# VH-VL binders against Protein LST7 (LST7): the designs that were tried, part 12

Target 1, 242 residues: Protein LST7 (LST7), of Saccharomyces cerevisiae (p53237)
Amino acid sequence: MSSTVISLAHFCDKHGPRIISVTQSAEKGTLGEELLVPDYPTESYCESCLLQFPEESTRSMRCFIEDVPFITTQYSSIRYQLLNSIIKRAFSEETMIYDNMPFIFFDDLRGLNLVIGFKLYDENARGNERRYCFILTVDSRSHDDSMKMLSEHWNFIIGGFDKMIAYIKNIHKSEFLGKNKTVENNLETLNNNAFIGSYLRANKSKFGRNLVSLTDDKFLFVRIHKWNSFLLHTVMNENKLP

## First folded at step 4 (VH-VL; framework fv_polzastobart)

Design n1 (from p11c with heavy chain L100I E101D T104W S108L)
Fold by ESMFold2-Fast, scan of step 4:
Structure n1 (fold): chain C 242 residues (1-242), chain A 119 residues (1-119), chain B 107 residues (1-107)
Amino acid sequence: as target 1 above (242 residues)
Amino acid sequence: QITLKESGPTLVKPTQTLTLTCTFSGFSLSTSGVAVSWIRQPPGKALEWLASIYWDDSKYNNPSLKSRLTVTKDTSKNQVVLTMTNMDPVDTATYYCARIDDYWYFDLWGQGTLVTVSS
Amino acid sequence: DIQMTQSPSSLSTSVGDRVTITCRASQGISSYLAWYQQKPGKAPKLLIYDASSLESGVASRFSGSGSGTDFTFTISSLQPEDVATYFCQQFYSYPRTFGQGTKLEIK
């Protein structure tokens, strides 16, 4: 695992705090193939927890920024174990109120963690809300070095996450409004038959919706990986900031 | 200048396998978000997407033709190859390769190559 | 598969006229729609992406609008070089699907 990673996590109604994706870099000059993992543990994941690409069987992705490979995965025995305690702590912190306000904590084994939480509406979720966060983890030998890096790049990092969250919220809002209009129109055009009952039952079912479903954007995780990769690349290459 | 060019046989007999090569320049299939796609157009008909291969070797094939289609890449040669088995006269079309520069849409297209399937 | 339906199939109009073509998706595709221009004997050319974004180098008389299932492509003042077939395409889901095309001619 590289020393600096970005995680996207959520609070699952069934499984509690769960990681959805981790974005990290590989060594420059390599293809990062060792970080691409085709297998995934499925038994502990429901749809709302799953990293979903347009091709449903795909579980990892690689991109390149100036010849540096960046990988996003949901699964990895090592990465998951490393981040599991961080994810659980992030969602249990008293300062986690899901208002885009950043907070920081230090983990003895995993270093500095910068957390930004946000919520999306989902009538299928408990309390009608889905809770998410982005976590930047800097796993460094030095607490002081990690804080210095974070401080030097603070506005860039926070601005980046704020823009990502704003995009997610905006397309979620757009999907919610579009879905309401579509449901209204469909109900007006339906004839008196058994299919109306089936349609209404399907729309009432409680089922954990994932970010793709909540935003109507099958490529959302691709966008998030690209944005996180750019953020990590910029932070890691301080002298080459645009 | 960025270019894509299709090459391969212009005449194929029924039941044979078609192999088309897309050779490109001015961009790399190692760049994030970049893909090369194959699209065909029968004379006077609509465009039909066939397959895409992305920088990370992710492959997508049209489900209606999935058993017949294979797409591969050779990033060192800047080439993408489409193989389509069991050709039929209905497969007569102009075959295009096209670039995806940022994950989604086809921004640059090759000139196309007409493939006629007849005895 | 997502079905894309264009209207009209063809139209003939005069230089300087406003031209409108519509495209309907069989399910919601957000703004994941592109418009292409294809001149006789040539490859398609991207004009509009993300439903309303004009591709670099494309004339400003071309525009797009819409979201969800209903989309519109407009040429504000038709020029002779605009004679072509226009296609919409969704890139929301695989397989990628195109409309049947609208053939535009000048009287």
Scores: ipSAE 0.007, ipTM 0.447, lowest interface PAE 13.2, mean pLDDT 80

Design n2
Fold by ESMFold2-Fast, scan of step 4:
Structure n2 (fold): chain C 242 residues (1-242), chain A 120 residues (1-120), chain B 107 residues (1-107)
Amino acid sequence: as target 1 above (242 residues)
Amino acid sequence: QITLKESGPTLVKPTQTLTLTCTFSGFSLSTSGVAVSWIRQPPGKALEWLASIYWDDSKYNNPSLKSRLTVTKDTSKNQVVLTMTNMDPVDTATYYCARSWEDYLYFDYWGQGTLVTVSS
Amino acid sequence: DIQMTQSPSSLSTSVGDRVTITCRASQGISSYLAWYQQKPGKAPKLLIYDASSLESGVASRFSGSGSGTDFTFTISSLQPEDVATYFCQQFYSYPRTFGQGTKLEIK
């Protein structure tokens, strides 16, 4: 089992902090279902929390990087309670203002966690914003070893997350402008977007939107899976963390 | 709905070059993680993997046939093309194209297959 | 190359019977094995991947087990529509290789 994982999480209007995806390395021969949890709880449905691959029946994705399998799932059954605790702390952090600025926390229960937060516009969301973060978790008993790995790979890790976030924001902006092209034509003359905000609010849907809907990229989670897998492979392969 | 369909000549003379086209719908080879592969099956025999091409244009060819095989894609047309040189009667087979994800290379959707007969 | 050997090469049995087909790899392939069903004149259809994972839409009477070098494919209660040739495939190493097939007949 790998000691390092990457989570993508968000703050849900209905459920609070929730994991959207967990990417981790696995031993050769690990079955995807060993890491899966059942589909979303039947009690309540929330589209904005959904990990959505192009094939609707698909709940996990696996790729191989130099013979090492990496798996992305909605939750990790092995680490469910730990990751849930981690994201609750991440979203309660007073210094997280969702501007791509990283912060770090460590304790004996949650290990070393690097958090980077960002926001997307969503007219269906409370306050018209969706709050997201990527979290790199090093679940190792050695604080010093974990911090050494993080510091040695700092520029690579932060650069990687910054590029992923920039991509997400850019395709989100393209989707927004594609559906509201006439709004963009008026931005040059406006010194704030209160008028535009009122116009967009008039077209609100009842349900919050997931990342695929917000970006109009059905394959977004495939890309995120590959980027997270490559990042994990690079930092783990060079340091050979247990 | 995902579909793949093979097209090309059904009769080839020895020493000629075979060109087969796979046309597909319901997915794109611009999608990260998608691959399209060619597999053949001589009458009454086992399946043999020939070549694969990935969304990023990386290519893998069966080593036993590598010098004879070229695989290319046209993402805008949803097509993958296999070229096989110096055809021989032993190359008579049904040729399939099929989809897979990443480096998994097990095949979840297959074309109907096209029988290629090599004779003089 | 990894060689895949299936047993038996053919079998004939009755509707309702339990059918077991075996696939053996020449070296360890962990769980990187798939099973396909091919009816006469048709393309193969994926039934099982990762040795034991049932493909979406495939009947629950089909199952797979095993790891390393020894794998089994089972039909718990044979139906007439299950008459076909069944193939295993390893996806552990290049080149990808298939077993020689097992022909399943009624009677």
Scores: ipSAE 0.000, ipTM 0.403, lowest interface PAE 16.7, mean pLDDT 79

Design n3 (from p11c with heavy chain R99H L100R T104F Y105G F106M S108V)
Fold by ESMFold2-Fast, scan of step 4:
Structure n3 (fold): chain C 242 residues (1-242), chain A 119 residues (1-119), chain B 107 residues (1-107)
Amino acid sequence: as target 1 above (242 residues)
Amino acid sequence: QITLKESGPTLVKPTQTLTLTCTFSGFSLSTSGVAVSWIRQPPGKALEWLASIYWDDSKYNNPSLKSRLTVTKDTSKNQVVLTMTNMDPVDTATYYCAHREDYFGMDVWGQGTLVTVSS
Amino acid sequence: DIQMTQSPSSLSTSVGDRVTITCRASQGISSYLAWYQQKPGKAPKLLIYDASSLESGVASRFSGSGSGTDFTFTISSLQPEDVATYFCQQFYSYPRTFGQGTKLEIK
């Protein structure tokens, strides 16, 4: 198994720091079936924590890039404790400001981690914000080797995450503006202020929204899977001795 | 590598039922996200999607065919079967099975089997 | 159902020319579109997936672009082997739908 993985994580109001998805590669020449999750998750997740593919029963996705399988799952059984430790560190208020600016930390147990945090509006979330981050983890005890790899691919890695985050923010903004425009149009046609108030309240969910709901893109996690797989493929292949 | 092959009768009489089998290798239809689709093409005409079946046995049929379609899978045999009832001469077409639509493109197709419907 | 309309229905051009085929969806389909090449008597071959991604093993002269409702498929420099019918397909919703096809000929 390769030492490099990409996680998408968020801060859940119920669970605290939680992984939404983990993208990783299997050994070349295998199907990677050992990384796939069963039909039902082993742990219960609330809606805001869900990795949601277009088909509700789908719990994992696999693609092949040059005969190498890349797999995205809700959690990683192989790296469960490691990744949970990493995301708790990443979501510390002292180390992340959620402005799309990357930061790096290294730990002997956690390896080298590149973190990029961002926020989305969610009226059902505490403070009306959902906090997210992408994390590239290089699970290696060699700080120098990991930093050399990261340095050599810096523009590609940062550019990739920036494009993913920009896409997510743009479609989120489009969805949010679309809902606000619809509400404004409805208010313009309604002639009862008490009814308008009740209508607006009735449209509020009591639960935090997942990323698909916040963007209105049923295929969002398919895109993220493909983008993360391509990023990993590029980084891993150029770091292998010929 | 991945291969698919269609098999079944090449001649069908009007009102009969067509049964086509897609036999595949190089992948498993138990793998999460994987699907096999059926597509047909009348001579000189456009492609028409007929049905898809997913690893979890989720099935989608073209509604324009008025429930004439049934798609099933046998994961142990690496086979997907399409059944189409009440065949009509307008159903004369080359029938294809294809892997996998979750990549937003069907990357591997069978060679196709021409089915002629005539009295 | 999402209707996919291709333009033109057919075209004839010269080797080395830049060829452009368009596909229009009746509603927004994001980037969930593929382009296929079909030579006479053969099964379709995937060229472009997810609107703009080149399939492995496909020549770099083929490209795709667009999102939402308007999509373009381009051959930067036409080769004799490119004579075929080209189809777009949407993957946004069921039923999956194809364009009517564009027949490409060399004069």
Scores: ipSAE 0.007, ipTM 0.437, lowest interface PAE 10.8, mean pLDDT 81

Design n4 (from p11c with heavy chain E101Q T104E Y105W S108P)
Fold by ESMFold2-Fast, scan of step 4:
Structure n4 (fold): chain C 242 residues (1-242), chain A 119 residues (1-119), chain B 107 residues (1-107)
Amino acid sequence: as target 1 above (242 residues)
Amino acid sequence: QITLKESGPTLVKPTQTLTLTCTFSGFSLSTSGVAVSWIRQPPGKALEWLASIYWDDSKYNNPSLKSRLTVTKDTSKNQVVLTMTNMDPVDTATYYCARLQDYEWFDPWGQGTLVTVSS
Amino acid sequence: DIQMTQSPSSLSTSVGDRVTITCRASQGISSYLAWYQQKPGKAPKLLIYDASSLESGVASRFSGSGSGTDFTFTISSLQPEDVATYFCQQFYSYPRTFGQGTKLEIK
């Protein structure tokens, strides 16, 4: 795994804090094939945890920015387990209130972490909400260097995450309102409260929905990967971080 | 139906190297997210985690024993090997291998193998 | 390293009694705690994960609760087959650490 990565994580009702995706760079001028995952079992992941691309068989994605390959995977490389401890800490912090307010913590062995949390409505989820965060991890031996990089790029990084979150919230709101409008029209047609209640219960999943389902945007994870790749490319190129 | 079984010497002399093999079935260490761990328990004492190895060859060793511990895997044979150098009588324990479930807890466990360190 | 302290170290009680074992972490671990049962001469068996989630196939008389630093494991009505040593384990960070164990016996 690159020293600088962006994770998208959520709090799963079944599994607790879990990584949905990790975006990282490979070596410039290469194809980054060593980071691609051609297949993995999805049985250990519930729907809300899945990294879902438009093509069902796709498990990872690559894009290029100035001949630098950027890869997104749910099963990121060799350091996935270390990121798991970081995301658990991010969701347990007292400062995590899911309102786009950034906070920072330093892990002695895994570096500096910038966390921005947000939430979406999901009637199938515990407490009727899905909790998410973006985490920028800078795995550097120098705390001061990492803080200097974040400070120099603060407006760009925070602005970038704020725009991504705003997009997600806006299309989620549009999808939520669209579904409710359709249900209201169907209720008028059926004209029977008991039947309608049974119909709604029969179509309710017992677990939370993934981001594609919550937004009705089959390209959402493609967009997130491209946005995260651009953010990383900009930050890494200006500071020459690997 | 997942099973794990430990194998190796039951008696080791002080200063020698211990090598234990965990052979498993019902899962593969090529499967993303899967890991195997070693845990030991001295007679009548608490459990102590020793090491874990993941499908992607990521390794975690107990810091108190790090210089003495090596964990490796052979995915094609469904085996994980623990090597512990410079054995001492205080290392006498039952050694278990276990599958790591969701990177967190250990389930299922092998039956364990008692290793006695004495002259 | 996160230290896990269990109490009591041993407990002797009667069939049908409610049994409570506690586990305290030296720092906040959210809900990242598991409970294991170990019968004499056997390997440990997972009973509870994520502090309160019952493992499939485990009897409903077993339960767990707590978050942060203080955790409780309960057997609502002790049965003879429950005689064992019980261990808590934190999985908040590496290294993974266990409590000292609580030996449960019947009078």
Scores: ipSAE 0.008, ipTM 0.405, lowest interface PAE 14.7, mean pLDDT 80

Design s11 (from p11c with heavy chain A35S)
Fold by ESMFold2-Fast, scan of step 4:
Structure s11 (fold): chain C 242 residues (1-242), chain A 119 residues (1-119), chain B 107 residues (1-107)
Amino acid sequence: as target 1 above (242 residues)
Amino acid sequence: QITLKESGPTLVKPTQTLTLTCTFSGFSLSTSGVSVSWIRQPPGKALEWLASIYWDDSKYNNPSLKSRLTVTKDTSKNQVVLTMTNMDPVDTATYYCARLEDYTYFDSWGQGTLVTVSS
Amino acid sequence: DIQMTQSPSSLSTSVGDRVTITCRASQGISSYLAWYQQKPGKAPKLLIYDASSLESGVASRFSGSGSGTDFTFTISSLQPEDVATYFCQQFYSYPRTFGQGTKLEIK
């Protein structure tokens, strides 16, 4: 089967459209070490762009499904370069309305792309919104074969992304409500403890928040990695594409 | 099918060094977020986490025992080794190795090996 | 370190009874809590993860709930094979810490 890749991207206030993570497979029976990022990231990343695993120094994840390695990383010289134009195009499409509505476009360099956009509240972001999308890229020169694969797996693919996005939105909503409750409780006590209010004002973040911060789920990217790996394995396993 | 098995001495004298080996099958320590961890349980007492070694060779040791603990892995042999120095009768416990997935919880455990520390 | 406190330390009840065990964390751990069953002479067995998710192959009479600092483990209808010590464990931060255990016995 030709290469198929899942990207998670966002619109960064500083950098514009940018990849947060790329999940891809390596050759069956290998360890896929060539896709791992062995060195510490030296590129300039802002907080909102970080692919953050539970351990701060971890830059990539790898799992194996039936002896096929699946790797999630923020940077790969091979995959990143080929996806950059796709991500930029996805965020510029008129059909991108961030409501879980999928849309498809064909790219001259990288085949068919299935895009699903969503947004989260972030008081530190422009317009108080963080904009995200998942992109399934089917790297095939055959438009018909790619569309056939998407059609055959449509319910599985869309259902999967919808469930992941629903999880993200639900956990985000819980975190947002939890913070509002804390602020409300502290404000109520200001008549007796005015210094608490001054602490809240003094320590208010002015920086955009990353996805882990927005959800209070330090294992979020572990979940995304495993789901994306399973999705890729399922759609690629039948060898429907050359 | 995932299996783990502890091996090493069952009797250790005070001040000696304990070396335990965990041999596992059915999973790889090359899988991200996976660790093989060591947990002990003194007779009739609670479980105590000792150390974890992850797929990327990152290591975490219990702070109360950190100076005494060394954990290493040989991914090609599917083995993890725990070394604990200066053994004391209070260290008498059943020692388990366990698999941790996704930096979370222990989903598979070895049978445990009782290590008795006495003169 | 995060301290995990279980209550009660021991419990004796009858077959068919509902059993409730609680676990309290010394600080917020979100939902990052697991429950283990340990039968005499055996290794612990994972029953519940992420505070409320049932491990595959585990009987549906076992359940968990809670978030933040207060967590509950429930056996809806006690069976003879459920005689064991039950432990909670937080995986929010290092070091990983366990509760002291609750020993469950049948009268």
Scores: ipSAE 0.011, ipTM 0.553, lowest interface PAE 9.3, mean pLDDT 81

Design s14 (from p11c with heavy chain S58T)
Fold by ESMFold2-Fast, scan of step 4:
Structure s14 (fold): chain C 242 residues (1-242), chain A 119 residues (1-119), chain B 107 residues (1-107)
Amino acid sequence: as target 1 above (242 residues)
Amino acid sequence: QITLKESGPTLVKPTQTLTLTCTFSGFSLSTSGVAVSWIRQPPGKALEWLASIYWDDTKYNNPSLKSRLTVTKDTSKNQVVLTMTNMDPVDTATYYCARLEDYTYFDSWGQGTLVTVSS
Amino acid sequence: DIQMTQSPSSLSTSVGDRVTITCRASQGISSYLAWYQQKPGKAPKLLIYDASSLESGVASRFSGSGSGTDFTFTISSLQPEDVATYFCQQFYSYPRTFGQGTKLEIK
């Protein structure tokens, strides 16, 4: 069952709107590699775009909730073209202000999409910020049925994404403050004030940081996989999905 | 509540293959993030991680022993099997199976089984 | 591979004493470190995870601290039942690696 999926996407300084992960339900017996895009798109290995599980060779993650498999991959061969177009639209939407406020868009070909955007600080990114969003996509023939399902589960869905985003922002803030506090304390021991400005600039990396690096949480994508799987399972288990 | 128990031969001759089975209860290896691992300890020495198998059949083997190690699971029987080829007297150790979650630490351990490799 | 080095290799002290064991990683492992207790003839038991978090059911006299490369395990007031070998373990990357162990005994 892949009518409803959750995507995590970001705006890459090099590639523009890019998918980081797709979480979806599957039929029993589905292997994670069956959902991977056979060939990675050209220039797909930008560091900031990376779906990074604790072991870097891991390309997919699967779990079972009441015998239903849920799978997370960076790209899904199922709905690959649809998700790419949805992500590009989400980041071009004028109501996307990255403040955890949800917005919805739909059309006859792309289904109903619920988008929640947020930002993280990254000194290596343009404007010193990374732009992210979670997207819940309901690919259904009936927009009325999709909207009814979304409305009936609204508090659960929005509450779930808000908790995920709050966790990400909190551990990011902790990581950012920890590094800045350490730098401040180390710089306080230096007997050369003129050196400090040049030193800070010289240590700035040219490469954008991925989400694991920004949070210092090696298991972040394992957590996101589990949270998205539980959200999908709960929404789908009530027979409310078209 | 969670239990793990190792079983298999206690005496193996050099060059033979060792097969150990871990049987567990109180958790399922179909649960997301859960894995069962094999760790060994030669008498009086440090613990050495051998292999892990995750709920989704993802496997990690110790690189120093990788060519000798195979780990498989039967989720319906709550069993994980370790196979190690070409046994040598230096492989004499107590072999443990242990549970982990989310690619972390070992929270529950079996009692261990001593395997002696001798001619 | 990440090498874990423990010190001391053995320690003999008196009931009621404060015991400190250290563990050093060959590279940064953030807080991805666990401590285990192993009594003679028994399996290891998890005491501390994420460098400083006490496992449920473990006595509060046990504590851990540290991050990056240097870690410390402490028993605030040694009890007779604490005689054991203690191991640190990193779970930052595969392969998972353990320290050599510290054998703790009472005088």
Scores: ipSAE 0.007, ipTM 0.514, lowest interface PAE 9.2, mean pLDDT 81

Design s15 (from p11c with heavy chain S58N)
Fold by ESMFold2-Fast, scan of step 4:
Structure s15 (fold): chain C 242 residues (1-242), chain A 119 residues (1-119), chain B 107 residues (1-107)
Amino acid sequence: as target 1 above (242 residues)
Amino acid sequence: QITLKESGPTLVKPTQTLTLTCTFSGFSLSTSGVAVSWIRQPPGKALEWLASIYWDDNKYNNPSLKSRLTVTKDTSKNQVVLTMTNMDPVDTATYYCARLEDYTYFDSWGQGTLVTVSS
Amino acid sequence: DIQMTQSPSSLSTSVGDRVTITCRASQGISSYLAWYQQKPGKAPKLLIYDASSLESGVASRFSGSGSGTDFTFTISSLQPEDVATYFCQQFYSYPRTFGQGTKLEIK
């Protein structure tokens, strides 16, 4: 089965590059918890790093596309060290300006990786921005085979990630504008400097924000899971005869 | 075509336990994000959500009734079972089972079964 | 728990009229709201999901709008078959909660 995977990662102010989610194909009957790293310290992740599904107890999600299971988890036991190496390389890329511009890198250890970076505003973050990337990792030792696959599916892959990122940015912008509109209206109405100062300090005391909080979309990771699963399924399919 | 059908006793005595079975077809409760839920409606009143069971066996019960409610699934039979203890006349209602996907809304409903609790 | 309040509790109007029903949540629920139609003696039927999305097979005269705490359900031109009770439901958090219902009758 292909070990091609899609990772969503971010640069954490506390922890540096961190995996938020990994989507991969699996054998029928695989449970999501089997793909988790059993002994990974959860204290190595803060709120901004969490994969948050709508149900608090849910740590994985699975879907079936043409009887093939696709699973999204925060940790993956199969390729954990490799994926961590990949995201560190991705975030060190000097030409990545987090504007949806794709870049590719390849080496013998990390395989072929297609990286697309984007950023979201967060007043609680260093520099007022959260940096994210999607990474499509083609787990193959053959550079030529991996490049052929990427070339054949390039428009589909790039278009897919662009649509996902556009959705995330759009709903984030809606959430950001909603918050600012409310603050502006309150400031205009109250006309009291002492109260205004107290109000702004109270708002600033809120704890760190993960991607769900930044978008106000509790179902965001359900959508990302389905989108990534569909992308992987399409990329992994062999040419079908008429 | 998605179908759901409730079955169980139509008459229950006070203090007894109610057991209702939802039998469904056209979908699998092994599909990620899919759940079957129980909702009731007393005659002439609003809908009240009781419980949901998800593909991964995660269960949610209405807090006001939590100590009385148990929901289980049998994937081989395409069935979900609701058990409600210590029935009271105020529990007289039409009981529905319904499907939901991705932790959202109820897209398909059974026909409902009227359960009368008499003293 | 999130409380859902509908207005009005009942409405009587004429065929061809525009009908508006409102639903208010006790806290912000983004767009995580659905509207159901229930005809006498029948199970509820999903009409609108995600506040404004029309369910497949549902007549285009039905629409929804709103976000946050205030939501509106509209029938642009009332038909005789629309006589029913309409319920809003939030799916932002557990427990899932419904409005008390709006009974729609034709004069």
Scores: ipSAE 0.013, ipTM 0.555, lowest interface PAE 8.3, mean pLDDT 81

